VH-VL binders against Apolipoprotein N-acyltransferase (lnt). Designs and how they scored, part 10

Target 1, 229 residues: Apolipoprotein N-acyltransferase (lnt), of Prochlorococcus marinus subsp. pastoris (q7v0g7r236to464)
Amino acid sequence: WQTNMPTREKTNFKNQFINDKLISAQKIALSNDAKLLITPEGTLNNNFNLNFKSKIRMLAGGFRNSKNGLRSSLLGYQIGDKTYSSFIDKHRLVPLGEKIPGFLNIFSRGLSAVGGIQPGSDSRFFKWKFTQPLAIAICYEITDGFKIRNAVKSGAELIISAANLDPYPRKLHYQFLSLARVRSIENKKDNIIISNTGPSGLISEEGKIIKLFDPNTEQNDVVNPNFSI
Short names: E, the ipSAE of ESMFold2; O, the ipSAE of ESMFold2 at other seeds; V2, 0.75 times the mean of E and O plus 0.25 times the DockQ between their complexes.

## First folded at step 1 (VH-VL)

Design d8 (framework fv_flanvotumab; at its last look DockQ between E and O 0.26; V2 from the best seeds 0.00; counts 0 for: pae E 14.9 > 2)
Fold by ESMFold2 at other seeds, look of step 2:
Structure d8 (fold): chain C 229 residues (1-229), chain A 125 residues (1-125), chain B 108 residues (1-108)
Amino acid sequence: as target 1 above (229 residues)
Amino acid sequence: QVQLVQSGSELKKPGASVKISCKASGYSFTSYAMNWVRQAPGQGLESMGWINTNTGNPTYAQGFTGRFVFSMDTSVSTAYLQISSLKAEDTAIYYCARSDLYYDTSGYEGAFDIWGQGTLVTVSS
Amino acid sequence: EIVLTQSPATLSLSPGERATLSCRASQSVGSYLAWYQQKPGQAPRLLIYDASNRATGIPARFSGSGSGTDFTLTISSLEPEDFAVYYCQQRSEWPPFTFGQGTKLEIK
């Protein structure tokens, strides 16, 4: 039986600074029996590479180049990796009549707000060697309950909600938290929330907030989510 | 000198229990994980699992999740392996071995650099 | 679980010869592979860590190579004290850190 334990880390500087923070975070995670280190959306820069071999499995918010341009992703690093070996790209629905946030346009050139995307190609199911299956929601993707339910029906045992909420007011932080709680309740799965400056913590399958870290602080801590076997 | 010293050999009947100690000296006990390894007579090495000496949380390999309990006492820098409901098939040498908990303390990338001398447990009916 | 398969099971050689011991993993372990030596009645001794680095005090005749799934331990010129059982161990997949079944290196 593996135990997945997330760690929140705030990094948004040059690659050297990011690498130093990641080394420290991995050391803390290992000393506390963590199996998986998770960082918020947008933690890693475009074309980021570790200057060390990863000592823990890590899902890090960052960017990757694809044939159709830059993608916002959770990037998977196996033990020993200096560059990611797995990924799940952000995909979101733009609410009817609403604008795409400006910072996302800068980082996500050429993204379509609606249409053209089939349910299977935008699945939130993430199966990664050495971890149990996950349902992934990046930022506004938590609003799409259908994709999260499909990931859980496909075998996902835990929901991971990653976001960068720096550009947004605190009322949107509460809305994000509220949506994450709903997804936990409707799917009967724990939900780990990792954000840069917003709420981070663990929500139970009943929607109860088990642990919520102080927002806008650098915190590395370990949580023990429930898994289906 | 860095050293792991285990308790002496045990002769037990089936159904009894045994508690093996592994006392560490010469290093910071909570900076290294403690691993347990079984070697049946004439057989190879079998990892039983380990205990995180910083948290006290054990992790067990498959097949060792029932009758085997890892524990520790940091005040005396000692790890323990308890085996309950002993069976004849539990006859083996049991080793403790440390590994780098932080992966940068010893520089061996988590390999088992220091081993105890082994404790023979013999279970006979 | 990652299975480590060592070959040959027994290797019979004379002092002064070159020994090559193989360890194959069922899945990639990157470079997280260690080698141990065990003599009768003794605890194992660490020889090689991180696939290719010698532990402190290990003679230069011992060398490790490989990555991913295929690893070798080479002893360039066998000494009488090198006849023992050798185990590989992976540390990539936590937990458990599994061992290969061993290769017995014996005098021909």
Scores: ipSAE 0.006, ipTM 0.513, lowest interface PAE 11.7, mean pLDDT 75
Fold by ESMFold2, look of step 2:
Structure d8 (fold): chain C 229 residues (1-229), chain A 125 residues (1-125), chain B 108 residues (1-108)
Amino acid sequence: as target 1 above (229 residues)
Amino acid sequence: QVQLVQSGSELKKPGASVKISCKASGYSFTSYAMNWVRQAPGQGLESMGWINTNTGNPTYAQGFTGRFVFSMDTSVSTAYLQISSLKAEDTAIYYCARSDLYYDTSGYEGAFDIWGQGTLVTVSS
Amino acid sequence: EIVLTQSPATLSLSPGERATLSCRASQSVGSYLAWYQQKPGQAPRLLIYDASNRATGIPARFSGSGSGTDFTLTISSLEPEDFAVYYCQQRSEWPPFTFGQGTKLEIK
């Protein structure tokens, strides 16, 4: 689901509005026999709960409270869940001491504005019940080819790249897409890209863009990567 | 008028196959899921599963993942149930029933609102 | 999977009386419960969806109530045509969307 909800407006939305959008997105996914619904980074607000039982397996970008602070995460919902049952936390928040191309510097400024978010574990490998293992990149984590390769070597069969690119210039959207293509090529795995206002689509294991949705539009669509989920 | 019309009764021997048709009329066939329900003699209703009429992909309940095949032909707005290797225990009335293709929280949803008249399949020696 | 238990199995009443049929789910189904009527030799007919909403063309004497695990179908004043078998069905969780075993409403 490409949400097309600007970050500033999303912080002002009530949980009911987000629930209504999720019901609509799950409805569309089910009508197209999708097995997994993926939403962009930051789609769900902090302390969010579904007001309905999820009817489809969903990886939703959002936030969770952990013992050591707030995490930006992809949250895993199984069928029947009203709260997430699995998660993978964003790791690369502010790249202190990391070599920074100008592209990443803008990401760092955007992430600093969120405040209170703590990094999660380094691993990008995600395995949960009833789905194949996944390699997860949240936002600028796509720049860390080593972590993604390690997740693939651990058995991940698909790369999922989730981002909120709303606060960033259009040039960075294209750079994000280019990095996602590289990760698909070097790991020989399809890569599903899902972003709020930037590019979303499917990149093949050869780096070919199989499908790319129009930026800055709300879209739901089904893609068929080269593996079973 | 919205209706589902099923094929006629069948008398079969064990080991044979049967294919039941369910023709929809009066509505957009691909806008609703088609469900199949079994009712053995003197027994209650048992959901067998459904077919997504937009994609043609079937979903089967546990116990119906083997000898039972759902299919469809959109060009004639017809859903099919095929049962292979018939057993005496397959003797039942088989219904098709329409329901929503999706879930939401508004309006009329999720019930089997239109049913076919049923097709009796009898399996005897 | 969710099991629906209907009670009583048989309810014997006269025309004009009030009928109360119960359906209990083994786990919460929210409001995603439907009621069907089936007369001998006929296909089931939808009466109530989403626990309490009458389907199109269903007389006002039929009403549904309940949420979660306990649901009731009420027929306020029985007509001769109401003597049939009644089934509840949940559509909260697949697979399968299960039916109760039925309640036979018969003339006393």
Scores: ipSAE 0.000, ipTM 0.447, lowest interface PAE 14.9, mean pLDDT 76
Fold by ESMFold2-Fast, scan of step 1:
Structure d8 (fold): chain C 229 residues (1-229), chain A 125 residues (1-125), chain B 108 residues (1-108)
Amino acid sequence: as target 1 above (229 residues)
Amino acid sequence: QVQLVQSGSELKKPGASVKISCKASGYSFTSYAMNWVRQAPGQGLESMGWINTNTGNPTYAQGFTGRFVFSMDTSVSTAYLQISSLKAEDTAIYYCARSDLYYDTSGYEGAFDIWGQGTLVTVSS
Amino acid sequence: EIVLTQSPATLSLSPGERATLSCRASQSVGSYLAWYQQKPGQAPRLLIYDASNRATGIPARFSGSGSGTDFTLTISSLEPEDFAVYYCQQRSEWPPFTFGQGTKLEIK
């Protein structure tokens, strides 16, 4: 096949689009005095750099290269950064050889199709210099209650759940939300759910949904969570 | 021309309250954040916090909550700093200063480019 | 909070000499560092923003450099009006906006 738009041109267009989207999101965040901007899983492509200095702290779903191959991560940008200065890698890439609920089987097939992505550290604890310590679950990782509980034992004050649910039926979107609620209840911590087309919102430590965003709307939203004191 | 003009000096007794004004002119008031900076006699500059003039939401630095209140009135392009239950340690020059509110390529990356002349508050018996 | 430490506390020089003022941050501020000049009885004046960019109307003799944690303000040839207190400031942490303690530039 031949196209009139070469691969490099397509990649440059995507990078420009992502940068423009992030600038808009940061302007909205600043207008609301937000302390942190969180984006969905897979927002940034590999080797992405901002064409501007970040004006707000940001956790962006994306990819990073490591000596062990490509990693799927939440990438941390401090104010002034053009390139991420911190990260936490996805550790449960393909849960093979274990019992998988039917709905999670669809996600594991999707992860296998991506290819090239390597597992990261087992720790879900993310201590970033200027934020409260976090427990982070990227898509499948929300099913691992022990690792999330371990992050909370290590001092995490907030749970962040990030996923790309765009290719999957709405039934699976709500099953993901239910799992996130269970994790919030188990740990008595708020959970922020970020998804590009699925449900997102703030879930209290009691598992009640405090602020749920419209699933038809882009989920690159700014949230002020309730932290334990 | 772009200008910030503050209210005149105040002499107060301990326990009184004071309200300092900072009137903006020559620019769109709601397009810039308004910051407050304190300078005690013979000391350096100390950031107190800021108010988002687009939303009206104040953000306070540690140590400047409770007795200190940032407010504004967009109809007169004026920001206010109110200090209640004044103490001798509040004696200082208080400055207002503007900074970027939104991402703007023409801005000074959040630096304080325009300052008020300062308001001296003296708290004594 | 990010602490900014300026050195020296006082610098005594004559007109025509070169002044070098340092500012060190307790943790990285990227390039979100500004320099201000304050003359006695006056409000501070912005000199340098984003570590190295001169504000409008600031003479070419003023220059800034550095990134991360170590920053320098240089005045290539001192004029009489340059004797003042100089402050560095970071905006990498909202809030608090942190200022250094100041460097007093005085006539020798």
Scores: ipSAE 0.006, ipTM 0.467, lowest interface PAE 12.3, mean pLDDT 73
ESMFold2 (binder alone), look of step 2: mean pLDDT 90; pTM 0.931

Design d9 (framework fv_flanvotumab)
Fold by ESMFold2-Fast, scan of step 1:
Structure d9 (fold): chain C 229 residues (1-229), chain A 121 residues (1-121), chain B 108 residues (1-108)
Amino acid sequence: as target 1 above (229 residues)
Amino acid sequence: QVQLVQSGSELKKPGASVKISCKASGYTFTYYAMNWVRQAPGQGLESMGWINTYTGNPTYAQGFTGRFVFSMDTSVSTAYLQISSLKAEDTAIYYCAREIEVATSDYFDYWGQGTLVTVSS
Amino acid sequence: EIVLTQSPATLSLSPGERATLSCRASQSVSTYLAWYQQKPGQAPRLLIYDAYNRATGIPARFSGSGSGTDFTLTISSLEPEDFAVYYCQQSYNWPPYTFGQGTKLEIK
């Protein structure tokens, strides 16, 4: 689900509103025989709980509280879950103190913009119950080919790239899409991309755009990736 | 290569204070909470609490408030445990341990070698 | 606080035998249960997390099972290096995390 919710307005959404949207998205996914629902980075607010049991496996962008602070994560829900049962946390690509291009600085500001968000594990390998392993890139993590390659070498069969690019200029949206294509080619794996306002869609293992959602629209649609290498 | 290296053994008199260090290397220090675990001679493991390495905020288990202080220095990737007004009952090996959090469990994946604190009376 | 009780306190076996170690919680800890191995003079080493997941580098002969209040660590065929003290730990309620009192696995 491409949510098309602006960042400023999204922070004011109540849990009931998000729950209603998720019920709708899951209904649409199930009516199209989808096996997995994916949402963009930051879709769920801090302390969010489902007021219903999930009807489909879901990877939802959101926040979780850990003992070492607030994390920005992709949260895994199994069928029947009201709270997430698995997660992978966003992490920084570069060590503190390194100079990086301004383009990457804009993405890293997203970590501090919410206040108190702390990095998680640097592993992009997501071993999820009842699925083949996934390689996960959250926003600017797509710039680090080494870490994505390591996830694929560890057995990941599909790359998922989740972002919220609404605060950033259109030029960065093109860069994100270009990097997603390069990751697919380098690893010979399909890449599902999902972003709040776009780009969202499916990129093949040859770097071809198989399906691309309309930018700046709310869209619930199905993509069929190939898990083979 | 993740390593946690602790300071050497200490021999103290009752009423003294001690400060134990735990230097981390091979990972980003602020990404993981650092836990402290005590093991009295011939006894099992006892969790003391942890320090949030990003904020510097400590959390203490009941029984370890007051005389025990968790602190850290991000510039040298080091966590500290300070014990004031030492008692004979504080004689133990003190371990630091890195905490991993997952939705269904929390666990300690890397441990320091331990620091023996002996309080003689 | 949640109390973890391990049994037996001491288990005497020979290399090649199967070891079964028990950990019982005073209330449900779901799957928030880990197992550690400690050899004399050494720090503990993580074996199992989330009740049944083997940690990186841990041999296949080690396995964990259980949920709720009853948990088991099994070593299918003991090697000489496996004779050590084993601790279970719960992270369901914190603070505090609590450990069991330990099971000493000794050579017969």
Scores: ipSAE 0.005, ipTM 0.464, lowest interface PAE 12.4, mean pLDDT 79

Design e1 (framework fv_falbikitug)
Fold by ESMFold2-Fast, scan of step 1:
Structure e1 (fold): chain C 229 residues (1-229), chain A 125 residues (1-125), chain B 113 residues (1-113)
Amino acid sequence: as target 1 above (229 residues)
Amino acid sequence: QVQLQESGGGLVKPGGSLRLSCAASGFTFSNAWMHWVRQAPGKGLEWVGQIKSKTDGGTTYYAESVKGRFTISRDDSKNTLYLQMNSLKTEDTAVYYCTTDLYDYVWGSEYFDYWGQGTMVTVSS
Amino acid sequence: DIVMTQTPLSSPVTLGQPASISCRSSQSLVHSDGNTYLNWLQQRPGQPPRLLIYKISNRFSGVPDRFSGSGAGTDFTLKISRVEAEDVGVYYCMQATQFPPYTFGQGTKLEIK
């Protein structure tokens, strides 16, 4: 689901509204025989719970509390879950001494706009019950080729790139798409990209764009990667 | 290769507490989902709870009969699984097994693939 | 909760003869991923349980081919083609399609006559 819910100068969405949107997205996914629903980075509010039991496996961008502080995460819901039962945390913040080009530095500034976010584990390997493992990149983590390659070497069969690029200029959207394509080529794995305003779609193991959603639109659509669920 | 060794069982009075440990070796413990399963004398198997792998965030789940009284935790640096049992009842009397759920990349999750020898917990006055 | 029911509860078998154990679930065990997480465990007297068969019909590592599993949906069968002395014990079916909780059948005791 490409949500098209921009963050610029708006009040936070109420949990009821998000629940209603998720019910709609799951109904559309099921009517198209989808086996997994993926949402962009930051879709769910902190302390969010579904007011219904999930009817499809879902990887939802959102926030979770940990003993080390607030985490930005991709949250895994199994069928029957009302709360996430698995997660992978965004780990990459701008470290002191790291050489980052000006373009890429804007990603870390966006992360700082959400107060209190702490880094998580640096592993991009997501082992999820009843599926083959996934390599996960949340926003600027797509720039870390070594971590994604390590996830694929550990057995990940599909790359998922989730982002919220709304606050960033158009040129960064193109950079994100280009990096996602490079990750697919270097690992010989398909890559599903999902962003709240775009780009979203499917990239093949050869870096070919198989499907791309219309930018700046709400779109619930199905992609068929080389991956078994 | 894969080995699990439970310890910490014993005799305890109703309302008491015990902590069980399960020492694991022969596999990457931090990637494994771990379970506690119990068996009352002469009875069948009852799932007690699970803790997911570090990769899956270490979330815990419990059987309704133990929820609020038992807590599962893990120490990946020591390859050890724990079960903290509080407010013990006579019906908690059982052999407690730790068991693994190792992910096989070809076959997926097999569930309860390896088991320890068990440790006996007796709750009696 | 999914309830697992086994029949028979006790099965005396002559050495070398076949044995069959049935397992029924209160609802379908077909997961949304298309797999059916119906497993069989063996427990020999005084020993911990051992995984025997997973996802209906797949033998776990080290399990001899005289053991076979079959079934679909809510009805499952474990068969031993020629019972050997080492096969005595209790057999449990279990489901991992919907958790929590994971649930087990009540067990079938296999004894040599």
Scores: ipSAE 0.000, ipTM 0.400, lowest interface PAE 23.2, mean pLDDT 78

Design e10 (framework fv_falbikitug)
Fold by ESMFold2-Fast, scan of step 1:
Order: sequence, then structure tokens, then C-alpha cells
Structure e10 (fold): chain C 229 residues (1-229), chain A 126 residues (1-126), chain B 113 residues (1-113)
Amino acid sequence: as target 1 above (229 residues)
Amino acid sequence: QVQLQESGGGLVKPGGSLRLSCAASGFTFSNYAMHWVRQAPGKGLEWVGQIKSKTEGGTTYYAESVKGRFTISRDDSKNTLYLQMNSLKTEDTAVYYCTTYEGDSYGLDYYYMDVWGQGTMVTVSS
Amino acid sequence: DIVMTQTPLSSPVTLGQPASISCRSSQSLVHSEGKTYLNWLQQRPGQPPRLLIYDISNRFSGVPDRFSGSGAGTDFTLKISRVEAEDVGVYYCMQATHWPPITFGQGTKLEIK
């Protein structure tokens, strides 16, 4: 689900809006026999709970509290969940206080704007009960080829790239897409890209763009990745 | 308009098996999650389990007291819900109801129970 | 599992008088943005249960205005402002916030005396 929704909203109206859109997105997904619904990075607010029980397996970008502070995460909802039952936290590619290359510095500036986000595990391998194992890249994590490769070596059959690129210049959107294509080629795995305003779509194991959502529009659609050997 | 009708209850010995049916009419059965709820004679209601619609993956859920012994299934072509009960115990003696909520066209609001059958009595006794 | 406790277990009421039934949950039923899946069912003798109130205070279709629900968190109340003869039966509170399993109170028997 490409949301095309302002990420900076901080009101009760945003939470109600997100719940209504998730119900709509899940109904569309179910009517198209989809097995998994994926949302962009940062779609759900901190301590967000669904006002309904999830009707489809969902990976939702959002925030969670941990004993070490606030985490930016991809949150896993099984069918029947109102709160996430699984998660994978965004990991810092460069430790705080170290010199950051220019393009990575823009991503770190975005992280700093949402103060208090702590790093999670550096593993990008995500396995759910009854689903194929996934390699997860949240935003600039797509730049770390070694972490994604390690997830694929651990058994991941598909790469998921979730982002919120609203704060960043359009040239970085194209760089994100290019990096996603490179990850698909080097690992010989399809890549599903989901972002708030684009780019979103499906990249083949050869780096071919199979489907690309129209940028800056709200779009719900089903993509069928190939779990190639 | 909307109706549920249970059948298949009866007297069965401990350790035996029994299959209950619930015939649905007046709504698009295939779109709705279905529950089984039981009530022992003179006692309260106990949730037995649920099966989701095929579009939601047909997932089944069970109360711990019946898990591993009972199986819920559905045949959407016949508009019928089933409860297969194996390894029956005297504690399973109850009226068994099938129930659902018809609040939306996709059957996604399964937190409520507004449509109930008349119930079928299962007696587990030697 | 969430334990639902009802009081009283039996309530003899004179026709036309009010009746009140309490339901207490072992933990908060507030789950997502203030939504609470606490429902009330009515079961008349020899009949299946009937949905009476949903989401704490909303009367289901066809339910008379004399029925009202209230509460929050762990404490909930069903009130009948003026009991009629047809109100005889057992009333159950039901939670679906934390499932599986969906759990019910033990029931309150309302009798006319």
C-alpha cells in the first residue's frame, strides 16, 4: 500500500484516518487474494493499535517502544492481531558521532528529525510462521549490501524495501530505486518496494521494473513476486 | 431473513466422535467468519472456536479446552459450517450453537455475535 | 484468558422497577484507540442468546430504549430502566478485545417476583 499521506501529522485524526485506510487496504488485498499487506516506513504512530483485528497478514511501518527507547520498525501483524506480534527494528548503518558520507548524512538527518529513535538488531532476516522468510531494508538500510546478502544466505526468498522518502530530495528517490535494483540483481531475488509517495513497485531478480506505482498518488495494488531459486 | 440451523447432536460415549453441522441461509455465507459457542446444562456460555472466511485465509482458532480434539471446517458451496469432535469427554456435554455477525459484506467484524442458531444438544455419557 | 465476573448472579425484580447488572474484567478491555469490545447478550429460557448491547453502550437493532450500557476499562454496567415481563432471562457480558479465546461472564439471572 502506497499511502501518499503526510507523515508529519500528529493528531487523533491521523490515527483514525490510518485505521480507515488500513481497513480499505485490507479489503482490497483480500478481494484480490493477496497473502500479505505491506505499508511504508513510519505509517503507524508510536503505541498505535488497530481499532479492528487484522484480517490479513501485514507488515506495517511504524514506531514501537522498547526498554532501550523508541524504535522505528516494520511491525508484523498476524490474522487476528490488534497489536503487532512480531517486529524488525531499523538499524543504524553508521554509529552516532562518526563521520557520515554525504548521501547517508541526509538519511541520518531525517532520523534526527524524529528524535529518540534507537537502533535495533543489525540482522535483516525476518521469518514469520506460515510465510516465506524475508530480507527487510528500512529506508537507507538498502545501502548495506552485506546485511541484505546475509539475510538471503539465511534463507530469505524475497526482499522488502520500505521507506518514507518525503523529507528527501527527488534525486534520492531515484537513488533508492537504483539501489533496490542492485540488491535484486546481486542476490537474484525479487524486491518489493513500498514508500509513502513513491517509488513503489516490484523489481525482478534481473533488476527489471515489473510494476511501478505512479508517484505522489495513493495506490493499493497486488504484486506477485517470483520466489526464484 | 438470515438464519443458522445446527444439527448432528446426540448421545455419544466418552472417547467417541461426533460431527455437527450448521446450515446457513439468507446471507453470503462464504464472506463471513463463523463461531461455535457451547453451553453446558444450567451453565454459562463458552467460546469453542472460529473459522475465518476463505478470502481471509480460512484460518481456524480454538479454545484450549478443545484444541487438538475439535476441528472446525466449512463448505462454502453448501453454505455449511462443521464441527468435528473427537475424543469426547463428559465435560463436552452442552448445547452447541453456531453464530456469526453480519455487520459488513466481507464478514470482517467477527467481534460480535448477532445471528445465532437454535442449538444442538450433545450428551457425552456412558 | 480474560476472566469476566458478573454481579449479582441472580436478580429478582418487581415489574416496572429498574435492574442493574455489573461486569468486571480481569484486565483492561481498552485495546485500540479507546475501542472496547465489550458486549451484552440476553438469553431467554429455552432460546439462543441474543445480542443486546455492543461496544459498551450501543443498543443493537430492535433492542428497546429501556436497555442501556455504560462503563470503561474493567468495569461495565447493563441497566434496564423499567423491567418488563419479557426481560426474564440470563444476561451475559462478553469480551472480544483479547482473543482467542472470546470470554463471557458467568451470567446474571433476571426473574420477576
Scores: ipSAE 0.000, ipTM 0.396, lowest interface PAE 21.8, mean pLDDT 72

Design e11 (framework fv_falbikitug)
Fold by ESMFold2-Fast, scan of step 1:
Structure e11 (fold): chain C 229 residues (1-229), chain A 126 residues (1-126), chain B 113 residues (1-113)
Amino acid sequence: as target 1 above (229 residues)
Amino acid sequence: QVQLQESGGGLVKPGGSLRLSCAASGFTFSYAWMHWVRQAPGKGLEWVGQIKSETSGGTTYYAESVKGRFTISRDDSKNTLYLQMNSLKTEDTAVYYCTTVDEYSGYDFSPAFDIWGQGTMVTVSS
Amino acid sequence: DIVMTQTPLSSPVTLGQPASISCRSSQSLEHSSGNTYLNWLQQRPGQPPRLLIYKISNRFSGVPDRFSGSGAGTDFTLKISRVEAEDVGVYYCMQATYWPPLTFGQGTKLEIK
């Protein structure tokens, strides 16, 4: 006979796995004297709380529940936080049925399949306590040159691009990397790309690939971007 | 507020068995990697073994001197660490400490042992 | 297993004078991450061990600045600039670069003359 396994127990198991991975990632980051840990889009579950106080500043891709529904976000954790103290929500959703350019069409269809995700603030400018201002792009937001440019005009000194490209073909992964390079060149800002099993690395303000992580491999590594005035 | 308290020590004959307990409070025990360290009378510190958190696989590791005789386990619902000691030898006579690293400390991946219990004496003698 | 060797094994010292303890490992303790996991513990009579210094030279919270650690590779030193009565006890170096097992030095007993 099957024993009842309540939904709460299933959720607790998932949250335990995430906490375990974050503890391990933070320990490894601290061992390499890293100052910031960044995770891909969608890493944390809805209403996720750490079961420990964060030991490092962290920008974690995840989902958060708001009054207007579920939002996809980058969640900011300061040292000592158990719950995120800052966030920036994905602001742009493409309407169902609208025709869009080829590769953007794939992003739009994949995003629509998730359902229930609501748009957030349209600003890509993120000012975090004790850090330089950032321009944040979550998944296809890297294709919105105007919003990233506006964040840079507002004072952002670094672009961070966080994505989950696992569902998409390898060719699209490299198109994403090409777009990230264009954003770095047009804004004269370094770009840190974090993608689950896809292209990840550091791109210079000149569009040069400074560091590229091996695709299709779970990897934890340290990058040192150049912050400009 | 963060503390560890050992119990279960005593006098036992060679070949006998004894179970030590370590009660944890003031930190999230379920995510801590726990260690046992012993100290024979008038001697130095010796690492006995380790158990990882359940979320890290719950794996156990032992010093060669105790492998096959000692078993480390934990009960996260009771915030308690255990050391089951079988086939005890006179060489196992020592004060046994449980120790760990505060989950809120930024001490890397490597154990620094900033939290210690008071110890419990185990004497193996006829 | 990494063998940790401390010298001296016993150090009688006059109050207010400096004390120095050496620790040597059988191989380099530098991890591939660039960190060296060499720690120092203090054990006062009748008490459990207490962390003094971690990763060669970092003082643990609440440890007075008269304690300092230094070294690299296989040779490490713990120094007490001015010994106080409360410093009586046994000092251990510990390596956590290569485990299992974690290994300790044999200890140095610090006594006031």
Scores: ipSAE 0.000, ipTM 0.421, lowest interface PAE 17.1, mean pLDDT 70

